# VH-VL binders against q96il0, part 113

Target 1, 167 residues: q96il0
Amino acid sequence: APERGAERRDTAPSGVSRFCPPRKSCHDWIGPPDKYSNLRPVHFYIPENESPLEQKLRKLRQETQEWNQQFWANQNLTFSKEKEEFIHSRLKTKGLGLRTESGQKATLNAEEMADFYKEFLSKNFQKHMYYNRDWYKRNFAITFFMGKVALERIWNKLKQKQKKRSN
Key: E = the ipSAE of ESMFold2; O = the ipSAE of OpenDDE; V2 = 0.75 times the mean of E and O plus 0.25 times the DockQ between their complexes.

## First folded at step 4 (VH-VL)

Design a12 (framework fv_ebrasodebart; at its last look DockQ between E and O 0.43; V2 from the best seeds 0.65)
Fold by ESMFold2, look of step 4:
Structure a12 (fold): chain C 167 residues (1-167), chain A 121 residues (1-121), chain B 108 residues (1-108)
Amino acid sequence: as target 1 above (167 residues)
Amino acid sequence: QIQLVQSGAEVKKPGASVKVSCKASGYTFTNYYISWVRQAPGQGLEWMGWISGFSGDTNYAQKLQGRVTMTTDTSTSTAYMELRSLRSDDTAVYYCARGIPYDQSKGFDYWGQGTLVTVSS
Amino acid sequence: QAVLTQPPSVSVSPGQTASITCSGDNLGSKYAYWYQQKPGQSPVLVMYQDTRRPSGIPERFSASNSGNTATLTISGTQAMDEADYYCQTWDDSTGYEVFGGGTKLTVL
């Protein structure tokens, strides 16, 4: 990691996404799709007076985003690598080169590729069943804490209204 | 850096219980599972079960069903494995390992140092 | 129940190619993983997802998985490669992780 002084002189990073939220935003921000996962990242706002319950919700959402981003990045990488290996193997069996005469990567037609898609889905079927189970558990927990935060905010508004009326 | 640190060696008599701890650091504990794997002296690796760092859901090897309990403490990023009604053939080194059973892109990429449990009369 | 079978031992001369096999029903329809374990140490992942090599594992390590057999291959075998090697996959029906019995690689 660069030190603070070195960061002032470096070239802007060449990442997958160049999205930067405003410095003093009071909102979560949604950026462009991540290069590896194809999921849009959320940049979470951290308020100065965040309650313990609000902190638990934010951390749960951050952790779930990280988990989900990692899963789909891994899945997309696996898909891409296995697709290329399948194409190379089938071209080799046909006695064809890896590139056309024009220099483009040789490919298979849709009918030929159907075998790959079937095999990939079959090999990864159970993986997605367990992923879906964990996804539902995480989203249920997030929804539950969102409800608790909403109730906490209503409670605080009612307490503030009662205090103002009594004074 | 990512690290799994296990509790120290234990000596137990048959019929007793043992509880081994595995403290995780350097990663988001709730985003991973912990598997427990044991290895008897001179023998191979035997998977015992896994536990979700998020939900606490478990899956135990059939051989150990009813004798093993796995738990987590999210506040300390620690997993626990308790094996009850110990027998002499439970003498082994017990490892914890990080992984996600269905995210097969990485396998068990980080392992604890192992905990020797000796069961003798 | 899934069972992974490995030869108990494999011997190779330094500089030669070692092959360690792992056999299991329909293993090629699953992902195979390989671990190296030296005496008194924890296992170390050396190949994952059939053919992939983790960062820090030498290029002389390679692997394949098709049909009922996965194979770990070490080219240009060195004395430091002497260890026990375990294959691993998972059981479709139970969700259990399954290890092979292990292969002791000796470099003579």
Scores: ipSAE 0.699, ipTM 0.859, lowest interface PAE 0.9, mean pLDDT 85
Fold by OpenDDE, look of step 4:
Structure a12 (fold): chain C 167 residues (1-167), chain A 121 residues (1-121), chain B 108 residues (1-108)
Amino acid sequence: as target 1 above (167 residues)
Amino acid sequence: QIQLVQSGAEVKKPGASVKVSCKASGYTFTNYYISWVRQAPGQGLEWMGWISGFSGDTNYAQKLQGRVTMTTDTSTSTAYMELRSLRSDDTAVYYCARGIPYDQSKGFDYWGQGTLVTVSS
Amino acid sequence: QAVLTQPPSVSVSPGQTASITCSGDNLGSKYAYWYQQKPGQSPVLVMYQDTRRPSGIPERFSASNSGNTATLTISGTQAMDEADYYCQTWDDSTGYEVFGGGTKLTVL
């Protein structure tokens, strides 16, 4: 039987958390932390009479969530990989094996790891700057649409009250 | 499947403008940036600029500032690049490419098929 | 503005290891990306974030980034690997993407 070589999908699977909220839920549900991003996904409730504005808000929130999940999944993967490579490289340079005599994974000291963190932060500095910028823009947009939806709901309630008074 | 499909080849006169489209599919358009890269015949790749699919924020190469405009239509998941005041040296294949300038985790992982723009008298 | 310098051409015999360098100021403090372009085709990402290989790219492709030099290595070079190769990074001050001049790899 030919050993099907495990294609290491190094692409962080766009693992839409398979968390399915109960069908009868009228609320947003928070799932368990994603294994890659460590972010808790939110399953957004879809009301039966969702307004176009509410739909737009929901979509924006969903897209932003996806965006965040992808970013952090990739960031965590990158960090883990580069950390491992750094440790291996340094151990090799020292003539040390990957395992201690006790069979434990060989680690570097805090000073050596500080060099890794410094380098990693340097390489990812611009990434974080742009991420933060876009994060603020997205959240501002979400907040803005939340306000609009709130106003719409107030207006609709007022109209309903007026109709009830006129009858 | 993720795809970037560009508009067809264009032939323009000097001084004219060209607008190239890039229709994206298979992913959330607003979560990525689109970069435009051109390649003159027998030359290397030249980055022209990028645009955010979310905000529409742009960054243009200095050499092209004032002549290039990038836009997006989120409703159709389409990016556009307009180049004005065309010159003979603007003759190139123009590519759109998907990327995230800040994440750069994948570089330009998907490319359009390219659009040949020929500027001739 | 950051400038990336590549050799204009590299020649290798089939089965040998090809090495393409990309030099730039402080390139080791940034991520390097590599693209393969065959004649009449769009560029294809072959390496990202210095050492990472996209899905579908053969294992014979590897890359490193140290100091001011990124290196693309193709072990066991095949005739199908004949192409132009471009390195890419970014400029922190401008946010510009920067390509190298490209290297023509010829498999003799």
Scores: ipSAE 0.795, ipTM 0.893, lowest interface PAE 0.6, mean pLDDT 90
ESMFold2 (binder alone), look of step 4: mean pLDDT 91; pTM 0.936
ESMFold2, look of step 5: ipSAE 0.686; ipTM 0.853
ESMFold2 (binder alone), look of step 5: mean pLDDT 91; pTM 0.939
OpenDDE, look of step 5: ipSAE 0.770; ipTM 0.881

Design a13 (framework fv_ebrasodebart; at its last look DockQ between E and O 0.53; V2 from the best seeds 0.69)
Fold by OpenDDE, look of step 4:
Structure a13 (fold): chain C 167 residues (1-167), chain A 119 residues (1-119), chain B 108 residues (1-108)
Amino acid sequence: as target 1 above (167 residues)
Amino acid sequence: QIQLVQSGAEVKKPGASVKVSCKASGYTFTNYYISWVRQAPGQGLEWMGWISGFSGDTNYAQKLQGRVTMTTDTSTSTAYMELRSLRSDDTAVYYCARDVSYGEEFDYWGQGTLVTVSS
Amino acid sequence: QAVLTQPPSVSVSPGQTASITCSGDNLGSKYAYWYQQKPGQSPVLVMYQDTKRPSGIPERFSASNSGNTATLTISGTQAMDEADYYCQTWDDSTGYEVFGGGTKLTVL
């Protein structure tokens, strides 16, 4: 059976932002905007004594970031491709070339482009609705775990203070 | 490499239940949905429902409401589909598939699980 | 519930162009997806979001979606393209996924 080379789909490469924060950083770092998603990636700091709850929060944040990066990278790519196809199709239908006499890319008028935007929004409406729902759920979960981590840290500080008073 | 590996073939009696597993690998399980699709012998594809790998939210086909339950175990990256009150017309190959964008495309499929319902 | 209608079968000679249609109400306002299924195998995504081709799918595969009809086109059809083809979309009211009835493509 010929090894069907698993040619990776042109899924926008999960642009693991090659942004490497300084090794000695004790803080989260924000990278430059990703070229596909236009979202700024966050490099999450990993404490030496990371609690299981902190680790869970970090993983959730990381997965959510990856989820967002992938969604917007794909969405932007889809938009760009469909826009180009639409323009090409309409120009062809009009008997116009892809370039003007001046050598510039031929463009459609605002009315024609409005049709494209309307169609694009219509086709992507459901996806956006589900995305928004999941975005809220993810952020709610993150916020909830942030609260738990905050409480854990407070409790640990109180225990340390009590131990110091007893000695 | 992304893979969906399903449990083996099942033979059940009418009125019984079947639970099919789908183990996902090669991607972040919680960032995608799993859809279940079945195919009766010599018939077309029938969508059964989807489940979120993140929230566990489900959407079941109306025809299967009350009989189907989809679940996930995020720790093992495994999706489960349970079908209850089995009938002869439930005899089919059952597929799990990764749903990339909220029910748009199914880009990776399991190998399928044959469920035979016979008296 | 949205219903997608496909021809039950399409026949084409090797090297000719095969065209498989999928008709549904307002299908042009949604994305269409296409799957190839060979006997005893799982379905394989061959086209997504109307016109997009996944990696590893030959360039001879193309698709369009306009009005109420999505069309899968296979140019220069080969014997290996003999399979069942399914279109798919969603129902806006329910969020259900909807498959067409499938089309058997025979390469004569």
Scores: ipSAE 0.830, ipTM 0.914, lowest interface PAE 0.6, mean pLDDT 91
Fold by ESMFold2, look of step 4:
Structure a13 (fold): chain C 167 residues (1-167), chain A 119 residues (1-119), chain B 108 residues (1-108)
Amino acid sequence: as target 1 above (167 residues)
Amino acid sequence: QIQLVQSGAEVKKPGASVKVSCKASGYTFTNYYISWVRQAPGQGLEWMGWISGFSGDTNYAQKLQGRVTMTTDTSTSTAYMELRSLRSDDTAVYYCARDVSYGEEFDYWGQGTLVTVSS
Amino acid sequence: QAVLTQPPSVSVSPGQTASITCSGDNLGSKYAYWYQQKPGQSPVLVMYQDTKRPSGIPERFSASNSGNTATLTISGTQAMDEADYYCQTWDDSTGYEVFGGGTKLTVL
């Protein structure tokens, strides 16, 4: 089964500019599901005066999204292709056609399909284990840099407040 | 175009160390692993280990534990493999390869680096 | 631990079909991968995940994996297919990569 990317958030970033023209957004936005990964991509906003830390965080989120999209696009394609091959092979072994009397795709019952799901999970166990570990490491890194950006923004507000008092 | 370009050939004495570099280009380096594979003259391929381009996590073949160190420099998209306490049976061509299935699949290979260990 | 056994050589005439086998205990429960290596060159991935062909690999390359045996099949073999071929899988207990010993394909 496809997995949605947990690191993608429907959260508007702080903008450098107040103006948001109709042709481009001052916010991150969510696109439609990708036809291969079945995940919704985030389109990241780039403010005019992005700090080096903000740029690093955005790049990390973009690279993580690319990585996650690629993984699930590959796994979804592999799963679909191997599922159909399994069904066709088992139908052929039973001497059955690929289509029913009504022209619909012939299927296997739930007990028969359980063999496929078990085999697929077994063959892909190590890959998914490392994917999960990498997913957690990436989300930890993203959270860490989100904290650093938040601290930077607080510090900039304090500097602006002190400058205002000196005027 | 995806490329892995390795450092040049090395001649070493037994007991020395060698460090081979592998510069990656044409893809997002942090989204893939790099595996190292060696091939002694006239012999087959032997897996040495992999390193994550993102985290720097490693997995080394058991026979090489304690003698091998793999590292990355993400700012230059470069992986490194260092083999210490060299022996004559470490004479081989050393390859880096992009690892797309967490140790299962090597889709792009470097040109290889010959390391010769002799007295 | 896991061992992959390949024949040391296979000879075919141009235009004929070559079959290179790779035997390993319960290999069909894992994915098999195939690499081509020409003299003086780096290996090139020619089949992955049992039956799948990378972009740029000729359609005459195909593969299967069932039971204890994976097979690389080259139909319409050409002189440029003369190379060493390695199968690969992993060892479930260690997670290490395992390569077969290689098969030298000669086209004569």
Scores: ipSAE 0.680, ipTM 0.854, lowest interface PAE 1.2, mean pLDDT 86
ESMFold2 (binder alone), look of step 4: mean pLDDT 92; pTM 0.939
ESMFold2, look of step 5: ipSAE 0.678; ipTM 0.851
ESMFold2 (binder alone), look of step 5: mean pLDDT 92; pTM 0.940
OpenDDE, look of step 5: ipSAE 0.806; ipTM 0.903

Design a14 (framework fv_ebrasodebart; at its last look DockQ between E and O 0.39; V2 from the best seeds 0.00; counts 0 for: pae E 2.2 > 2)
Fold by OpenDDE, look of step 4:
Formats: C-alpha cells, sequence, structure tokens
Structure a14 (fold): chain C 167 residues (1-167), chain A 120 residues (1-120), chain B 108 residues (1-108)
C-alpha cells in the first residue's frame, strides 16, 4: 500500500478550538490556550432573543477573535520555521552538525541569535504596524458597539417599566 | 474553498469609467485585504492598490491617484474597483487578489481576471 | 520607489536547475514573494515570505532572499514549469507593493 505522503499543511489549520461550553451556559466561556496562537478562545453566548445590534456585536467579536487567532498562529509558525532555518544555515556554514556529540540539538550562541531576532523584527515590522493599527480599529469598533448595546438594553428596560406602571 | 469571482469583460471608450466587481467566498471577508493588480497585454504585473475588508481603508498606487476608487460591500463580500478617465493604456486584465496573513503583502488567491478594453 | 529587476528570460533544459533572480535595494530586509503565470491564466503564488512554499506547489520549487537579491530555484525543471515568473515585495516608505518586470522561463 503506497504510504500516502502526509501533505504537511504548512498553513496553521483554521483551528476552531473544539472547546464546547456546557449547553446550558448563559455566559461567555474562555477556552484553554490554542496550541498555535497561544491565545485563549472565547465562546460567545447567544441569547434566545438576541437583538440585531447584539448579533452585530457578537459577529464583530467572533471575526476579530478569528483574526487574532489566525494572525498569531501564523506569526508563531513563521517565527519557528525561520528560526530553525537560520540555525540550520549557520550550523551548516560552521561545518557543525544539527546535533551535538551528546545527542542534544545544536544551538547557536546569544550573539548569533541576536542577528536572527534583528532580521526577523525588521522583516516583520510592517506586518506588526498593520496588525496594531487594525487591532485598535477593531477594538474601538467593538467598544462602540458594546456601548450601543448597553444603551439599547437600558432603553428596553425603561420601556418595560413604563408599560408596567401604565397597567 | 476560497474563491474570487470577478465581473465579465468590459469595452469602454476613452474618458469613460469602468467598475469591476470581485465576489469573495470561502473565508471571512472582513479579516483580509483585497489588492488590485492589472496586466496590460504582453506586459508585466502592476499593483494598483489595496483595500481593507474591515475598515475600508485604501492605499492607491501614485500613478492612479485621483482616477481609482476601491470599495467593499461587506454584506455581499464583494470588492469593487472603479477606474475613471480611461485611456488606451488602461487596456489590461484586472485582477482582484486576496492578501495573505491579514496584511497587504503577498497574494495567495487571485480572481480569474477581467479584461477591460479601451478603444475609440 | 522600490524597483525590482529580473532577467527578461531564462532558458533551461528539462531536468536541469533553473534559477531566476530578483534584485532590489535592501530586498533581504523584506519578504519576497514569487508568482507563476502561464499564458491566459491568473498568476499563482509559488513562494511566499522568502522561502515558504504554499500547499500544492511542488518541492522542486525553492527560494532564498539575501542582501539585495531574491532567487527562485526550480530543481529538475519540467516542461510544465514553462511560464512567466514575477517577484514581489513592498516599499516601506509608501506601503506600495512592487512587482519585478517578470522572467520568461523557457524549457528547451
Amino acid sequence: as target 1 above (167 residues)
Amino acid sequence: QIQLVQSGAEVKKPGASVKVSCKASGYTFTNYYISWVRQAPGQGLEWMGWISGFSGDTNYAQKLQGRVTMTTDTSTSTAYMELRSLRSDDTAVYYCVRDQNFIPEGHDYWGQGTLVTVSS
Amino acid sequence: QAVLTQPPSVSVSPGQTASITCSGDNLGSKYAYWYQQKPGQSPVLVMYQDTKRPSGIPERFSASNSGNTATLTISGTQAMDEADYYCQTWDDSTGYEVFGGGTKLTVL
């Protein structure tokens, strides 16, 4: 039977955290850290009578969470791969093997690794700038919609109180 | 599956405008940037600009400033590119492309292209 | 504005290694991307972030980026690899994307 070569999906799987909150939960749940992003996913509660504004807020939060999870998963994978490639290339240039005589993974010294970090940060500078900008915009939008939802809830409570006083 | 489906070929006169659509599917539209790239017949690729699927922020190539407008409709996951004051040298295949990694760097998915012909 | 320079054409025999260069100021301080375009088709991403290969791209494709030069290498070149190849990066000052002029790879 030909060994089906495992296609190394080098793309971080869109790891929807398989964490399922209890079915009867009326609250948002925080899952364990994702193995790729190291971010804790939030499972958002869906009210039975979710307003269009609440739905919009929830969607925005979900999309932003997905965005953050995927961004950091990809960033961490990129960092790990480039670090490994850098170490391998430098060891090869030095005529050193990937393993020490003791069988340990060969490492570079702190000075050599400093060059890697400097290069990595330089290459990813623009990426981080765009990320930070978009992060602020997303969080601002979320906060704005949270405020709107809060106002809507207050208004609905006031209307209900007025109806109860008129009857 | 991720797909970018563009509108059909257009024939325009000089001085006219053209608006090309790009319907995205298979991913969260608002989490990515869309770039537009054109290619004149027998020529190389030319970047035109990008638009954020989230904020609608844009960055246009200097050569096209004042003539190009990029927009998005998040409800339909559709990007639009309008090019005004068309010239014969605007005859090209226009591509919408998804930018990878949520930033305007590389392009991982391409539309099928839209031929725009500008002829007198 | 950043400019990327590619050779206009490269020829290689089947089974040989093709090398396509892309030169630009401080290109090694940025990520390089590579696209393959066959006649009448949309470009396809073949290499991203200097050395990374998308899923579905053959292992014979590799790339490097050092100093002012990115290089796309196709080992064991096949007739199906005949295409135009474009490098791409960005300009840090403007955020503009920049394509190379393209290289026509001919497999003889």
Scores: ipSAE 0.859, ipTM 0.934, lowest interface PAE 0.6, mean pLDDT 92
Fold by ESMFold2, look of step 4:
Structure a14 (fold): chain C 167 residues (1-167), chain A 120 residues (1-120), chain B 108 residues (1-108)
Amino acid sequence: as target 1 above (167 residues)
Amino acid sequence: QIQLVQSGAEVKKPGASVKVSCKASGYTFTNYYISWVRQAPGQGLEWMGWISGFSGDTNYAQKLQGRVTMTTDTSTSTAYMELRSLRSDDTAVYYCVRDQNFIPEGHDYWGQGTLVTVSS
Amino acid sequence: QAVLTQPPSVSVSPGQTASITCSGDNLGSKYAYWYQQKPGQSPVLVMYQDTKRPSGIPERFSASNSGNTATLTISGTQAMDEADYYCQTWDDSTGYEVFGGGTKLTVL
């Protein structure tokens, strides 16, 4: 189909150029906290001449962020739901309603709420154990590829210096 | 749309090996685990193990330890399950299953199943 | 080595409430999951984390888990609910996943 409007792209005459429009980010940037995970996402920049190694690092970081956001969104939801269920169950056992006479949500005392926390942590212990293991493995992999990208960039700088001195 | 598509049915002799493939699509493969579950004819579901899409870490059912190998190929988003030294009681439908998140979220997407028949 | 025990069959009249039990040591300290399987089909998750229902599962499905017993309850049972039902949890010491033996629900 025909394009609806012309948008300008400037290109360098000597080869494939990178163009970063003024209103597009040319860098990774951090966004506001996600509503469900309470984590601030990184929005990754994809350069036009990204090396295969740089691409692998970027995808690894993107996938890890998605995984981490998903884990904490799920855990926050689970915690909230199970807390309400625990309070409801204990109030029913005590013969109390879900609301006070003032219309406020009825609550449990601190000792009773400590029981909830203990039970929740115990029930979710294996999930957190595997999350922690996977978190360490992901961070090790990211650090490893960051090092490889850094070495690749140093090598490319040395090659550029050799070409300048040869001319 | 999330899909797990498994390789076709196989007939094997006792003592042979079988390798079932599971091609995943519609989600970030490396962020999820794949479980393998089998079901003998007329019988219930039996968990075989899981593999991490990211690390390749595995956890195998004790009964199958030493006979099963699970692998992944992240470039093709494919999980594999190989069962060695086949016996007649290994005749079953083999399912690959995505874990929506680790254990607490359950097994939300199932492959269509692969019938493996061990003939004598 | 955890074991989940289910009755092999349950029969219920249409419109009545069906209850399927799943028994295991200290099951209430772990999450329980339920799957429905119709003949010739892959299983479908119908309840997770004891009491939660996935999107698309009818409200007539509910579940509970306390002590040593998890229970799947189907109110207003329909002919389409006739299937095999499996409970699932994990073994605390090994992290292995464990399925119950299954219950055949018959709607007569």
Scores: ipSAE 0.474, ipTM 0.759, lowest interface PAE 2.2, mean pLDDT 84
ESMFold2 (binder alone), look of step 4: mean pLDDT 91; pTM 0.930

Design a15 (framework fv_ebrasodebart; at its last look DockQ between E and O 0.46; V2 from the best seeds 0.67)
Fold by OpenDDE, look of step 4:
Structure a15 (fold): chain C 167 residues (1-167), chain A 120 residues (1-120), chain B 108 residues (1-108)
Amino acid sequence: as target 1 above (167 residues)
Amino acid sequence: QIQLVQSGAEVKKPGASVKVSCKASGYTFSNYYISWVRQAPGQGLEWMGWISGFSGDTNYAQKLQGRVTMTTDTSTSTAYMELRSLRSDDTAVYYCVRDQNYLPEGHDYWGQGTLVTVSS
Amino acid sequence: QAVLTQPPSVSVSPGQTASITCSGDKLGSKYAYWYQQKPGQSPVLVMYQDTKRPSGIPERFSASNSGNTATLTISGTQAMDEADYYCQTWDDSTGYEVFGGGTKLTVL
């Protein structure tokens, strides 16, 4: 049976971090760095009596985390791939092999690599601008909802205290 | 599976408005941008604009400024494109498209297209 | 506004290599995207970020971007590759997306 060549899915797998927090955890857990994004995923705690506002905040945080994880995973993959292609192209142009006589991976000098970084940054400039803008908007929204949730919790505590004083 | 399903074909008179819907599924809608691209019969692709699924921020092609409005409903994962003051030259197939990498870049998924015919 | 120029048509014999060019100012400093459109169908992304191939696109498709020219290359062209091909990029000053005029690839 011919070994079906593993189609290298060049798409960053939607790496749901397989990190499962303990079942009895009452707080958010931070996982190990993701292998692609190098970001530490957060497992968000879900309270038994989660309010609609708390749920909205949690969802926003989860979506934003997914957004960040996938963005950086894709950026890191893109960077690695383009860097490798650049090195290979330059070595080929120089008539050099991919490996040195000692069997080490052939590398370019710092000046040649500076050209790569400049080009990469130029091509990704707009991407980074949009990312930064959206990052601020997302974090602002999260902070805003955190404030709302805090106020809701204060209000609920005050109502409970009043009810206990009236009985 | 990621899908973009658009509303059906529309026939409009000059001066009328058309609103095309695009229901997205299979991904986190708020994390991506949606662009709209149109194609007149026998012509090339024309970018119309994009909308953020998160913020609702928009960027419209200069040619369509004042006539086009893009909106999103995150609760239904649906994008809308309204084009006003329709002209005969607005006769085209309109596509909603998902932009790659959570940014207004290349288009990895396309709707099936919506034919809008503007006729007197 | 950035303008992308494509040849209106390219013809190739089956099994030969087709090359479609897309020329634009400083295109080499931006990512190029390529779309295939068959008659009566929606466009399909065939190449992204200059040289990257989406999953499901045959290995015979490749692309490059250098200087002011992006190039889509189809090696071993097949009858099924007959379609319109569009390049796409953006304008950094406006954030507008720009499509090329399209190239009709005919497989003779």
Scores: ipSAE 0.856, ipTM 0.931, lowest interface PAE 0.6, mean pLDDT 92
Fold by ESMFold2, look of step 4:
Structure a15 (fold): chain C 167 residues (1-167), chain A 120 residues (1-120), chain B 108 residues (1-108)
Amino acid sequence: as target 1 above (167 residues)
Amino acid sequence: QIQLVQSGAEVKKPGASVKVSCKASGYTFSNYYISWVRQAPGQGLEWMGWISGFSGDTNYAQKLQGRVTMTTDTSTSTAYMELRSLRSDDTAVYYCVRDQNYLPEGHDYWGQGTLVTVSS
Amino acid sequence: QAVLTQPPSVSVSPGQTASITCSGDKLGSKYAYWYQQKPGQSPVLVMYQDTKRPSGIPERFSASNSGNTATLTISGTQAMDEADYYCQTWDDSTGYEVFGGGTKLTVL
């Protein structure tokens, strides 16, 4: 089983495959960037006495992270695949091979690639517009529940002080 | 296993309303939209609108604006489509579909369909 | 409102290549999607984002989208491929989703 201190040092980007949250951690853990999304996942701490409100906040954060990871993982793969297809198509039109004399992948210059970038942005405009809108709605909801949890904790602290004073 | 399971077939009179349910399982409901698509007998597919599993935001096809209401119940992972003031030309199979327009995979999972028959 | 036009039917012999077209104004500037529907069944996604194939769809299915036309191509067509095929995209002005009228593929 991994220990708390060792796992913190091993969460560097180059150590993605060795990331393992400590068995008995009382903190959230931030892992290395995901291979597909390039986003750092958060491994959420679940306390044994988690309130219903705290559970709702944690679930909302977990679902939002999953949603965001999936979106960018898919977009990154789509971008990479369509870029490769565009380059291969243009190289075939020029009568060129897919690899250079040195064996490296052939590519196009920035002027030649401009058509790809324009097409990709245009095709994905509406999807990104709705993603941004949903992203703001999710982050507003998360912030709202973070505030509610903070107030709940303050209230519980005050109740404990009143209990001790009455004894 | 991702599934969309719809309520059973219904027979309605003109002017009535119908409400079709669609229970989703096998994925995080709040992270996707649900589209509704209908198909009249012997005809093609017609998009009706979508609803967000997170916010409940909707977008309805112009032809149905004012007659359709889409809702969700996140606690049961269920989407609902209600069509009011039914006409005979609303007779169709109604599908709920996981919506991928924000994601590149399109409409990847379809419910089994609900036949709604409008007859006097 | 965008309109996607498909031929009503296409016939092919087993083992031959079937080609189903979907025409719409500037369709190549948008993503095209393809669905297969067999009698009495729900549609199934068979191609997405112009050229991409979902897991579980045979390699004999391919697609393209350029100019005003997207094309679904089925090589080595089998009897099990007999179905209705629908293309889909969106309307730039309304954001509504649009389906083609459908093409009945018959394998003789």
Scores: ipSAE 0.623, ipTM 0.819, lowest interface PAE 1.3, mean pLDDT 85
ESMFold2 (binder alone), look of step 4: mean pLDDT 92; pTM 0.942

